# VHH binders against Formyltetrahydrofolate deformylase 1, mitochondrial (PURU1), part 13

Target 1, 298 residues: Formyltetrahydrofolate deformylase 1, mitochondrial (PURU1), of Arabidopsis thaliana (Mouse-ear cress) (q93yq3)
Amino acid sequence: GESLDSSVSPVLIPGVHVFHCQDAVGIVAKLSDCIAAKGGNILGYDVFVPENNNVFYSRSEFIFDPVKWPRSQVDEDFQTIAQRYGALNSVVRVPSIDPKYKIALLLSKQDHCLVEMLHKWQDGKLPVDITCVISNHERASNTHVMRFLERHGIPYHYVSTTKENKREDDILELVKDTDFLVLARYMQILSGNFLKGYGKDVINIHHGLLPSFKGGYPAKQAFDAGVKLIGATSHFVTEELDSGPIIEQMVESVSHRDNLRSFVQKSEDLEKKCLTRAIKSYCELRVLPYGTNKTVVF

## First folded at step 4 (VHH)

Design k05 (from b01 with R100T S103Y S104T; framework vhh_sonelokimab_d1)
Fold by ESMFold2-Fast, scan of step 4:
Structure k05 (fold): chain B 298 residues (1-298), chain A 124 residues (1-124)
Amino acid sequence: as target 1 above (298 residues)
Amino acid sequence: DVQLVESGGGLVQPGGSLRLSCAASGRTFSSYVVGWFRQAPGKEREFIGAISGSGDTIYYAVSEKGRFTISRDNSKNTLYLQMNSLRPEDTAVYYCAAKTYGYTWYTPREYDYWGQGTLVTVSS
C-alpha cells in the first residue's frame, strides 16, 4: 500500500540469516552486499570456518525496511546466493513477520524445567508457541502449573505409559503440528521409531555434565564420584542414550560440604537455566549441525 | 536438478557385508544433503542415515550406526553405504535420496529426489 510512513520515518525490523556451504572466496562479501544493496544495516555477523575443513558457517543479524525489501524478496535474494554456492543451509527468520516455532513440552514427575519455561515464555523471553504439554504423570487441577496452563489455554495431555506400552503413536499424533519437541525431564526413552516418525528435532535436558554421568541418577553419580563441578546438558535427542549433539552446558562448583540434597538443588537450578538458554538459542538460529555429532553455536 | 541411480544390491548371507553406491547426475551434487532409506515389504520407508553436501555432517539411525557407514565422493558425484554384519531383518529395497538445504533429515517427506531403489536380500 501507501508508503508515506516509510518515506518520512521507515520502520526497520530485525532479521536473521544463517548460511552453511563449502568454503569459497567472496561468500561474506556476497551476503553483506545482499543486505546493504536493499538498504539493510548489519548489526552482527559471525563466521566459523573450521581448520582443515572446507566448510563455511555464518549467522548475520540485520535490520531492514519491509516496505522496500518485502519478506518474499528477502527469501528470493538469499536463495539466489544459496544456489550459487550450493548451500546446505540458508534460513532467514524475521521474528515480527514469521510465525513462531510451535513446540510441545514433554515431562514426567519433575516440573521445575516446565515451570521455568512457562515463566520465561510468559515474560516474552522464549519465542515459541506452546502447542501442548504432555506428561506420563497425572497432575491435580489445583496445582500452580495446571492453573497456569488453564489460564493460558495450553492443553495438558496425560498419557499413561508402561514399559510394555510407551504410547508413542498417541504422542506422535499429539505433536504432529509442532516444529520441534522439548523434553523437560521426560524420563521415558524415545524409540528410534518415534524419532523417525516425528522427523523433526527433539531437544532434551540431561541433569548431568555429558559425556560423563549418562543415564539415571547423574546427580547421585556425581556425588558418589566426589566431583568438584556439577552440571547440566541440553542436547539433541538421538536413538543412542545421552549421546546426541550438545547445544548448551552449565556448571556449578561443589565441595565435600555439599550433601546429596544440595547436589540435587544445584542440579535443578542448572537444568532449568540450561534448557531455557538452549531453546532460546535454537529459536534464534544460533545452533547448527557440525561434523558427525557436534554443533556450531553462534 | 539431480537424478539418482542405486547399484550394488543382491543376495548376501547373514553376517556378510555389502557396499551400495548411488550415482548422481547433475552439476550441483555437493549442494544436496543425500541419504539412504530402506523399505521392507509391507512396511513404511525407514531412515538409515544422511550426509551433508560437504561431507562433514553425518546423521545415522542409531540402530544402524555401528554396522552401516555413509560416505560421499563429490568429485565422482557418488554416495556410498557400507553395510556390515547383515541380518535377515535388513532385507529391503534400499533407496538413495537428495534434498536441498535445511537440516531436518529423518523424514522421507523432506527429500525432493529419489532413486529407483536396489534390492538387498539377506538369506542363507
Scores: ipSAE 0.000, ipTM 0.167, lowest interface PAE 15.8, mean pLDDT 84

Design k11 (framework vhh_sonelokimab_d1)
Fold by ESMFold2-Fast, scan of step 4:
Structure k11 (fold): chain B 298 residues (1-298), chain A 125 residues (1-125)
Amino acid sequence: as target 1 above (298 residues)
Amino acid sequence: DVQLVESGGGLVQPGGSLRLSCAASGRTFSSYVVGWFRQAPGKEREFIGAISGSGDTIYYAVSEKGRFTISRDNSKNTLYLQMNSLRPEDTAVYYCAAKRYGTSWYTPRYEYDYWGQGTLVTVSS
């Protein structure tokens, strides 16, 4: 071929496709041929077929020319394959074209998870649009967090709650236009009526290593139990307390030399990292339901 | 090409249990994602849960998990909804629905291709 003084290549953009169906011969070939036939190139391909189940999971990352393969045609082509295999899940995301997921962040008194999320978001490391922050605790306008939210035009809604009135209908109205919710140390239990009314995914950070330490003061429970690992768990919220499908866990070693304050401090550091990793994985289509209460994480 | 017929509805007392069945006619039942929906008088239709063709993957609407259990028997072309600890708020017409193609599991589309006629469940003393 001939050399050019300047080269202009088509602008190739990244796409992600996740696929879940009953296991069958030739699925990988059909999915990869779909991408190749339109001039796309696969950069990564992960497959999971459980040992005891006749199901297939895949996640592919590819690059393509949106002029040659328009966004609507990408959906149509994968939908044709989904129909052939009776797929349970077939989702395409093109981050440069598709709108970011809209979220609301709920918290109580502790803000370390919110602060971490805001820093990652500002740095472009968290691929979401933050619609608002909701708290059952009032915060002074001159705090660093409140100044940050004001500077970035993110509303903060103080929703005063009591044991008799959790203001769930008001919260539902505030979050109606979100794609999913994030509980960043929100210490009120969301009712079954709330979860049903919201009808979308809610992701929580629990400041303990589930399933061993459910409920209040998990760092104290761990300290009292004499564990050698402390941890944090990010999971989907279900009506059953601290029992939803696990997305991410992080751990740190502890010993007889760690006091309760050390356990709490290690826990808080893990919470920040665990929640941000879980949200990023969710947004990148890495987290898929598996079985009755488990996840596949690619 | 699948047709769905619900059965097992009726009057049940609060705290009681009830099992609904959905019989599918036609071939290839195992190729469908099937689910349960309900609609109470004056309210919108709501999603209860869905089960994959093989039965290996089940998604529940969060408020129903633990009280309601979805299962299927592909050899009998039948979908089941086991309902326990029934409350007056569970009074509704219950619908069976099926779809062939995939959708997001975490943000499930409530658009299903085939629907049954519904079966009434009344929870009252």
Scores: ipSAE 0.014, ipTM 0.329, lowest interface PAE 6.9, mean pLDDT 84

Design k12 (from b01 with G53R R100T S103Y; framework vhh_sonelokimab_d1)
Fold by ESMFold2-Fast, scan of step 4:
Structure k12 (fold): chain B 298 residues (1-298), chain A 124 residues (1-124)
Amino acid sequence: as target 1 above (298 residues)
Amino acid sequence: DVQLVESGGGLVQPGGSLRLSCAASGRTFSSYVVGWFRQAPGKEREFIGAISRSGDTIYYAVSEKGRFTISRDNSKNTLYLQMNSLRPEDTAVYYCAAKTYGYSWYTPREYDYWGQGTLVTVSS
């Protein structure tokens, strides 16, 4: 800020800090003082303290001079506070300095979610490095998606699967160097052994408004049930089918005037937007675990 | 994969202190979030606390904050639980557990590797 000792205007860069601990007096003051003492300026501060639960969640956005407050010192200063409060989570990201998250994208026959992710990524709106795409379906080299991947040097791995052999060990080897996985309409159920072996977050798009219409063909189930709202759900993957903590949901109105094709089209439009929003929120440290199977989303 | 072995349990008087250790073998201990759980007779497993891979972040059950301290030594592949001001209600089998995946540090089912337990009896 203006209290810096430089006579040249400093280059201020954005930082994000998320904090989760047991609730205690003075947490906000200590976190704010940490930033202010180094000449940083808080642009936004969001706090959640659940009713009848002694836990504290915060997310702050701030700007700072990396010359006056070096990146390693930012970590050390927040770690000191995290240790004092026994924090479950204390993570700092500085998007202009820190490496982007590495992801792999898994899909089956449908590619509308992958295509949307690739467009957002190309536009600089999705802050990830795409290490590869993995599919249990072959794709012709002359399709839009295959030409896009070739132009950008993103490997496409065809891994043939059956109900009896999901090729999970092969997939684990392909994704070992990723920070998290994205299931963009991947239609094989990942086993508990896969999830344990991978050991990191897996984010899925389900083409239905959970907890309703779990499993296959949710747009058809919704059409047959005569619903007046159709939706899509992005969630963390757990061993329980379509039951992991929810990150994002999107809905659209439907009526008796919509045929099945209209339901499917509206569903696909919601799916691609829902997934991209969820991944962006995750990368911005907006999504934190809450309770047994819930999320805080800032 | 990691194997966990607890030690340091025994009989202790009310108001006393006890330090439990959990020795890890197998894959690098520093890859895991590790925690302590206990199971009293006739009860389900109860969360005591957990510590991050680096040791920088520790979460305690609300009722145990201030009496129990968790620490880890990644160079020795060992997890510790320091218990002070022990009460008869602390009588339980104490388990250490390790996880690489899961959304909650306090839910037993999120932990993949478990020790066999060490009995702590608090009585006169």
Scores: ipSAE 0.000, ipTM 0.170, lowest interface PAE 15.5, mean pLDDT 83

Design k13 (from b01 with S54K D56G S103T; framework vhh_sonelokimab_d1)
Fold by ESMFold2-Fast, scan of step 4:
Structure k13 (fold): chain B 298 residues (1-298), chain A 124 residues (1-124)
Amino acid sequence: as target 1 above (298 residues)
Amino acid sequence: DVQLVESGGGLVQPGGSLRLSCAASGRTFSSYVVGWFRQAPGKEREFIGAISGKGGTIYYAVSEKGRFTISRDNSKNTLYLQMNSLRPEDTAVYYCAAKRYGTSWYTPREYDYWGQGTLVTVSS
């Protein structure tokens, strides 16, 4: 006869789990068993255990059936393991179920990083909701970037700033509903009061290879110093200028045949790629805290 | 739901020692990560160290390792910070804080419950 019970084949969806705790015997086995016991399948597993430090970092990518392992149960099962090992970090993301991170993009005169972010976002390669764009520079309504923002219903807020008035309270109000901020060549220094008031991650692109050439005009500083490599650095913003934990760096060779204009052009190309890769890594849970001012990046 | 109250702060001479206590009220103190933070005038809150719910796992800021010791007594719902070899630079308001597992222990924003703070002044 005919089958009475016709079930749809399970739709397996991707999940990501990151874990950080003190190193102990059997952590990998416990994390793997957690996924396998619920019918999940591990597609990738990265582990970092520093030689001179008793800490453990892992990132796993897996697929699972959300009917057999409901999203709330995934959190509960990993929370049980986190409690057992005293985990510093245990975060799960399921991109098809979990809300996208909400961001605001801050910039000044230069827009090459913003343009790159918008194109990646439109292509579905940047899994964020762009809440707004904030700039201390006016932009003509007929420019490509302004037409793009208007077409997609993304607000652009012109916030006129000076050295004496950075309008930080106005910016805090505009960004209150974001999960993290992106500084895409925003050239005003955010104060400790702003960072404390915002209370969440702020990711910056610095157009120089940190820790060298901090502050303004790093391409000119590099040119004047006669370097043979230039770079861009994406990092978390802290109260100390250009000193927060580094997420991503990109470099390119330069020679005596490169003039200042060539240095600037190569810098801009590295900046947009560096920032985009850093934001993608952050959204994919690849960036974990390491020590007091460093990162693990899987 | 946990409430935290710090005590034991005061004036100490350089090279001296001080023990801070943090009294917790609430049913599930042992299920929380608890830690110590400090804030000097004009600076952000900085991490000192944190201890797991059962006390088996402790993380310290690298700068404080060896001078400061964190412990807890879940039977008394109390967290402790033993501070030795105190320096003028240790002058700050000291806060205890509590959080659930699963997020960074180093980051002040991840802590859900905070005490009012206790002032430690290291001066001759």
Scores: ipSAE 0.014, ipTM 0.432, lowest interface PAE 7.3, mean pLDDT 86

Design k14 (from b01 with R27F V33A G53R D56G I58T S103Y; framework vhh_sonelokimab_d1)
Fold by ESMFold2-Fast, scan of step 4:
Structure k14 (fold): chain B 298 residues (1-298), chain A 124 residues (1-124)
Amino acid sequence: as target 1 above (298 residues)
Amino acid sequence: DVQLVESGGGLVQPGGSLRLSCAASGFTFSSYAVGWFRQAPGKEREFIGAISRSGGTTYYAVSEKGRFTISRDNSKNTLYLQMNSLRPEDTAVYYCAAKRYGYSWYTPREYDYWGQGTLVTVSS
């Protein structure tokens, strides 16, 4: 009889692959065969084929042995399939091997979104490297947030801004080594020149349920309009104010018994949860561009 | 010091052909996937094509499929782009770029090293 040597068991690690191409017969089979041929196992598979459009979107989660299927070979094998189908996008991420996304966090006076992100990051629930925090507001060194940043070696950059001087060139220099930016209640509008100069994704939290109540004081606009749902929206930043592709939305019921203060408090609770969910989804390759101003979210 | 240096750009008439080269130095070229991007005046940097470390796999933007051919020579540390049937809308600064691991072939941010670019003007 043969005995199993349990000391030689392979260590399987998770991988994610997202794919976007023109729709064709056999795409799912070729993607799954690629993983299976190397001894990998698919744990989840999501597919979107829009009605009356000849495009295909997929996201697969799998586990594999990096000794049998080296990280560089994973890229080569998926690129072979991408070439076959003329893919518009083919992205693989292996979180235990690949470097984390580097981000900078921008904020103004309100810090509830920053605090939530820092706590999620510390708990290992936000898969990013925080390069710095940038604010147009100075903060006392003895506050909880400033002490947290100091303990973790995260730089805080105070960049004094006015309506006439938004200091965008200084901010561009500070964020040049980031993979994407997060606006965590940054209340200055970033110009088209800034967005072009940065050239990468910028994700914002808007404290209103878009596409309604764009611009300033959306909780007050919602209160004045007599809405029965309030919400927060996380979206990609484009040159058009509060009009970029939506990533995530969260809602809470309100009634005639809620005053403006209650609306603001409920809004702040939704904002911090909405932003952290959006950033996590982005980092997990769940958010893909769709059409001119929409998203696929797996 | 890492360098990527593009050459072969210039003025060409519509319907003409042009071959761009990118000379790599300061890193192990054969360990990097490499590609071509372009940027026209007033537009964002767009993907043209990429080639795997071995040269066994190529990846092209669908708009350029059949007109452009990417190739590499690892013995010479050089990347090439053969451009045929050139149109006025192909006028742009052409950049070569290199990446070792990670995400998308399509996305400029995934590339570790970039050249300074070479201007291609397609005009009668």
Scores: ipSAE 0.000, ipTM 0.198, lowest interface PAE 16.0, mean pLDDT 84

Design k15 (framework vhh_6qgx_2)
Fold by ESMFold2-Fast, scan of step 4:
Structure k15 (fold): chain B 298 residues (1-298), chain A 124 residues (1-124)
Amino acid sequence: as target 1 above (298 residues)
Amino acid sequence: QVQLVESGGGLVQAGGSLRLSCAASGFTFSSYVMAWFRRAPGKEREFVAAISGSGDTIFYTDSVKGRFTISRDHAKNTVSLQMNSLRPEDTAVYYCAAKRYGYSWYTPREYDYWGQGTRVTVSA
């Protein structure tokens, strides 16, 4: 038994649980009691119940002893509650036990978002395994990016695309073993057939404040329109261009004193930070679906 | 092998009704969220309705609330969509889908299994 281990201090590890169901009396108490009954302790608890809608969203952070509450039992206990409340979402993640999410990064000519992601990943601040980088642009082997990827054993796949041939079947084969995709300034539109074939979440960075300035050259569109705020938007990719559910947005002030180069520089700084925040939030189970085209972000 | 087979599509005049059914096989039906999605010509796949494994939790897209009713029958392993007060904008191919618990109930990519679809045409 466990009594034989009494001379060893318990190792408590963090867990996260997200829950989405029809609103009902006692859900918070039932979820909290589940954790407490196994000797776990709740560190944070966020709840959202929309006005005029009978739905419940929660995200809990807790610590527990995996000897007393084994990882498989955590899943079983929360699934029992999910069945009782008819939940549409009930997901548990234990970062120290569960495998990191596997991602592929897609980009075109601009690499500032890729560079930021790689640096955050190297610093241990981005909880993913990068399986590969895919680009429709060739890069010289002596660039900092290519040397970084070589040093870390991350494959770079050059996939030459045209409007007539986006090579989507080749890309699908390269990403088949990923948990989700990240578009880090990938400037080809992914088709509905690609999205259906991939079947998992795709997160994009758009270098404009959605829903304004969809499509190409949003920094120039913003400059020409005389805006006083520019922004970047990270969102889930859907078949309709720049219209998927928004995960994160960042803004910065601009004025008549900013030239186009300044707009582009501020845009690039917002893009890399916005994408990194969105991916971190997604990996931490902070992003939940709300309605048909919205998100709850805890 | 997992199969989802839709039926009940067809032609109907505006204001009319249709009932779609989806027969599920090859998995533990009561453990899966069942949903209906639709794709209109020239548009993306959109969420219509979802029902939890137990049948206790049900969600609808705003455009169909009060007009459509989703239900499930555990004895027959079927999920149904009763569509009332149909409008021309409801014209689409309707797909049955199944998923385990996960992040998103309205995101098509979260669904593990899909039917072939059934066509619904609503005339003016």
Scores: ipSAE 0.013, ipTM 0.484, lowest interface PAE 7.8, mean pLDDT 86

Design k16 (from b01 with R100T G102T S103Y; framework vhh_sonelokimab_d1)
Fold by ESMFold2-Fast, scan of step 4:
Structure k16 (fold): chain B 298 residues (1-298), chain A 124 residues (1-124)
Amino acid sequence: as target 1 above (298 residues)
Amino acid sequence: DVQLVESGGGLVQPGGSLRLSCAASGRTFSSYVVGWFRQAPGKEREFIGAISGSGDTIYYAVSEKGRFTISRDNSKNTLYLQMNSLRPEDTAVYYCAAKTYTYSWYTPREYDYWGQGTLVTVSS
């Protein structure tokens, strides 16, 4: 039963809807009417229609009463519209009702990205459940990061890897119950077999401005090349090294007055911010497929 | 609800070409992201590529990039895979699959509907 009466204010909760279909007249009107007809209020509505393509993208943020518009009915109503327009995707997320995404974090020697992720997570700014941390580097139990993980009951798995044995089957077993993976400066290349075996999204931080300076030591490559901008790139992992669809990039100016140490420090500051923004965007349904190897990011 | 039927498989010489078709019946074909997968004996299904409902967005697995081309004809409810420069290691059962209502394009395991497959043998 319904338990609302005239002495109780309705609890309004936020919802997000993303929609992608062939472009057609009336899509915006039908989507907005769906929300309004059920007593919802739209707080934001973004639309992208590419100039040369017959496709439509939208993302709406709204508030609604889950007693008047139950979660299952929200899905049914948007699915009805998706059928009408032959949508290739239509996804609703209600953060206060829906389970958080489960993730594992993979890293190697450098932990600045992991530390930033953990701080944002503790502050409630990353809507994920961290199932575990996996590293091919051992860490002393008295380090800040290890004490943080212990305090929060997050397992740390040391998986010793070599060039000849990347322990990918062991890692697959550890991550089987996750919704997506985050590579937070994991410096082993994941094979195509790993990616297909995992079968879910993997998001990486590359400490360089892609498509330039792929592979190892991009800050040093940038320094040696005399660039005037350095950057960091967060992207989906594909079998081709540092070539997956880009989610987020951040840049900072550099000059002849910056030494290699300054390049590395600026790079690390960009990396941690770039990765956390990318993960937040992904969790908020802001990242949608576009073209052969591109993204729409709302 | 959609039914998918692959055709066009068969024996081909190394270096040859084949065009596979996937005919859809049921709901409007343009509602689906559709893709191609293959499975060789003793191996897991591997992703080849996928194409959006409109045909405007196409994703390819890196290992097949440049040799295989995906296209669709929504007026005929048909998906195509053009395979060029075929090699013995391309020998597999080829499947078409369709998915709806997901924002993740890196997870072929989220495909809702599958065909029964068509065998491609590349041999002299």
Scores: ipSAE 0.000, ipTM 0.199, lowest interface PAE 15.9, mean pLDDT 83

Design k17 (from b01 with R100E S103Y S104T E110D; framework vhh_sonelokimab_d1)
Fold by ESMFold2-Fast, scan of step 4:
Structure k17 (fold): chain B 298 residues (1-298), chain A 124 residues (1-124)
Amino acid sequence: as target 1 above (298 residues)
Amino acid sequence: DVQLVESGGGLVQPGGSLRLSCAASGRTFSSYVVGWFRQAPGKEREFIGAISGSGDTIYYAVSEKGRFTISRDNSKNTLYLQMNSLRPEDTAVYYCAAKEYGYTWYTPRDYDYWGQGTLVTVSS
């Protein structure tokens, strides 16, 4: 019955909205009605309300027509709801329209996490723009990682550090145009002054299962303690060492048959997978802060 | 740009009450989420609570459980913390902090502007 237009078809694109406010009656209905009133369709809706805290968290995935609901109106409509509920977090991301998050990767001697991230990035599985790599270790130009960075036009900045001079002001200048930082086995402690000066999220991979085995040599600490699980932890960096809100953890079984070398090898495999998952979750707006030092992960 | 100055700290006996103020200099105070943090001797800086720019939404750390009340007066560019039933464990330097609306807000790094702190000592 109706005429078909084969030259033009409506294109529905995916959007993500995360919302965090004081718990109140009707929040889900208001957010759902906002999307539906503009011709959008909700594909997924996750809600978390903690038992002993009067706060509300949601993450919705929806599809919409950007011709009928322009990107700027999406922001305006959700901002109106955010103001109504006094929300602390109301963030919309439309991956096909919005620029990718810009990141810098910081590392020291070990590069297995960097290599994994570069592999996933090249495969289109990590939705970021890598602005640069910064290391306090010099690398030979003929290494696999250096050839990869050169091939893809990603700058590598060697910033020599000492115990008395961590070169934090130089690093701040290099990362000023990033949306967040990734510490991919960077073994210098970032100061509170650095974190205040940067003012944005910093995500770390710790090669141990937090909150146990903070600081140096966590695989050796785990081995010496006789644990039956080893792990890696990705977390937000705070002023307290290895104590920021946890984003992702991965574990592997160990036994009396595992020596220290086996612990280290299992740890490295967990580290690279844990960090990549954490960064992907962050970019997809799955990670929200709650409580004094906790996360909601959708 | 906003500058924050805390006041109202001092020595108080256990069971007492104290009201802290945070005066902001700058013209857009109502656009900021503002909150209170404290740092006890030998411990990390911890979140107490935060209030939205409009004042309609207030979040408290679970540990506060009705003892502390946050309020703001945007006409005076001032943030308040009312502390009741004070305990020796509440002894800390109390900080006022402000942030623009954003993704994270429970950790010290989430806040863009900080006061110098005011000492509260709860002791006999």
Scores: ipSAE 0.000, ipTM 0.227, lowest interface PAE 14.4, mean pLDDT 83

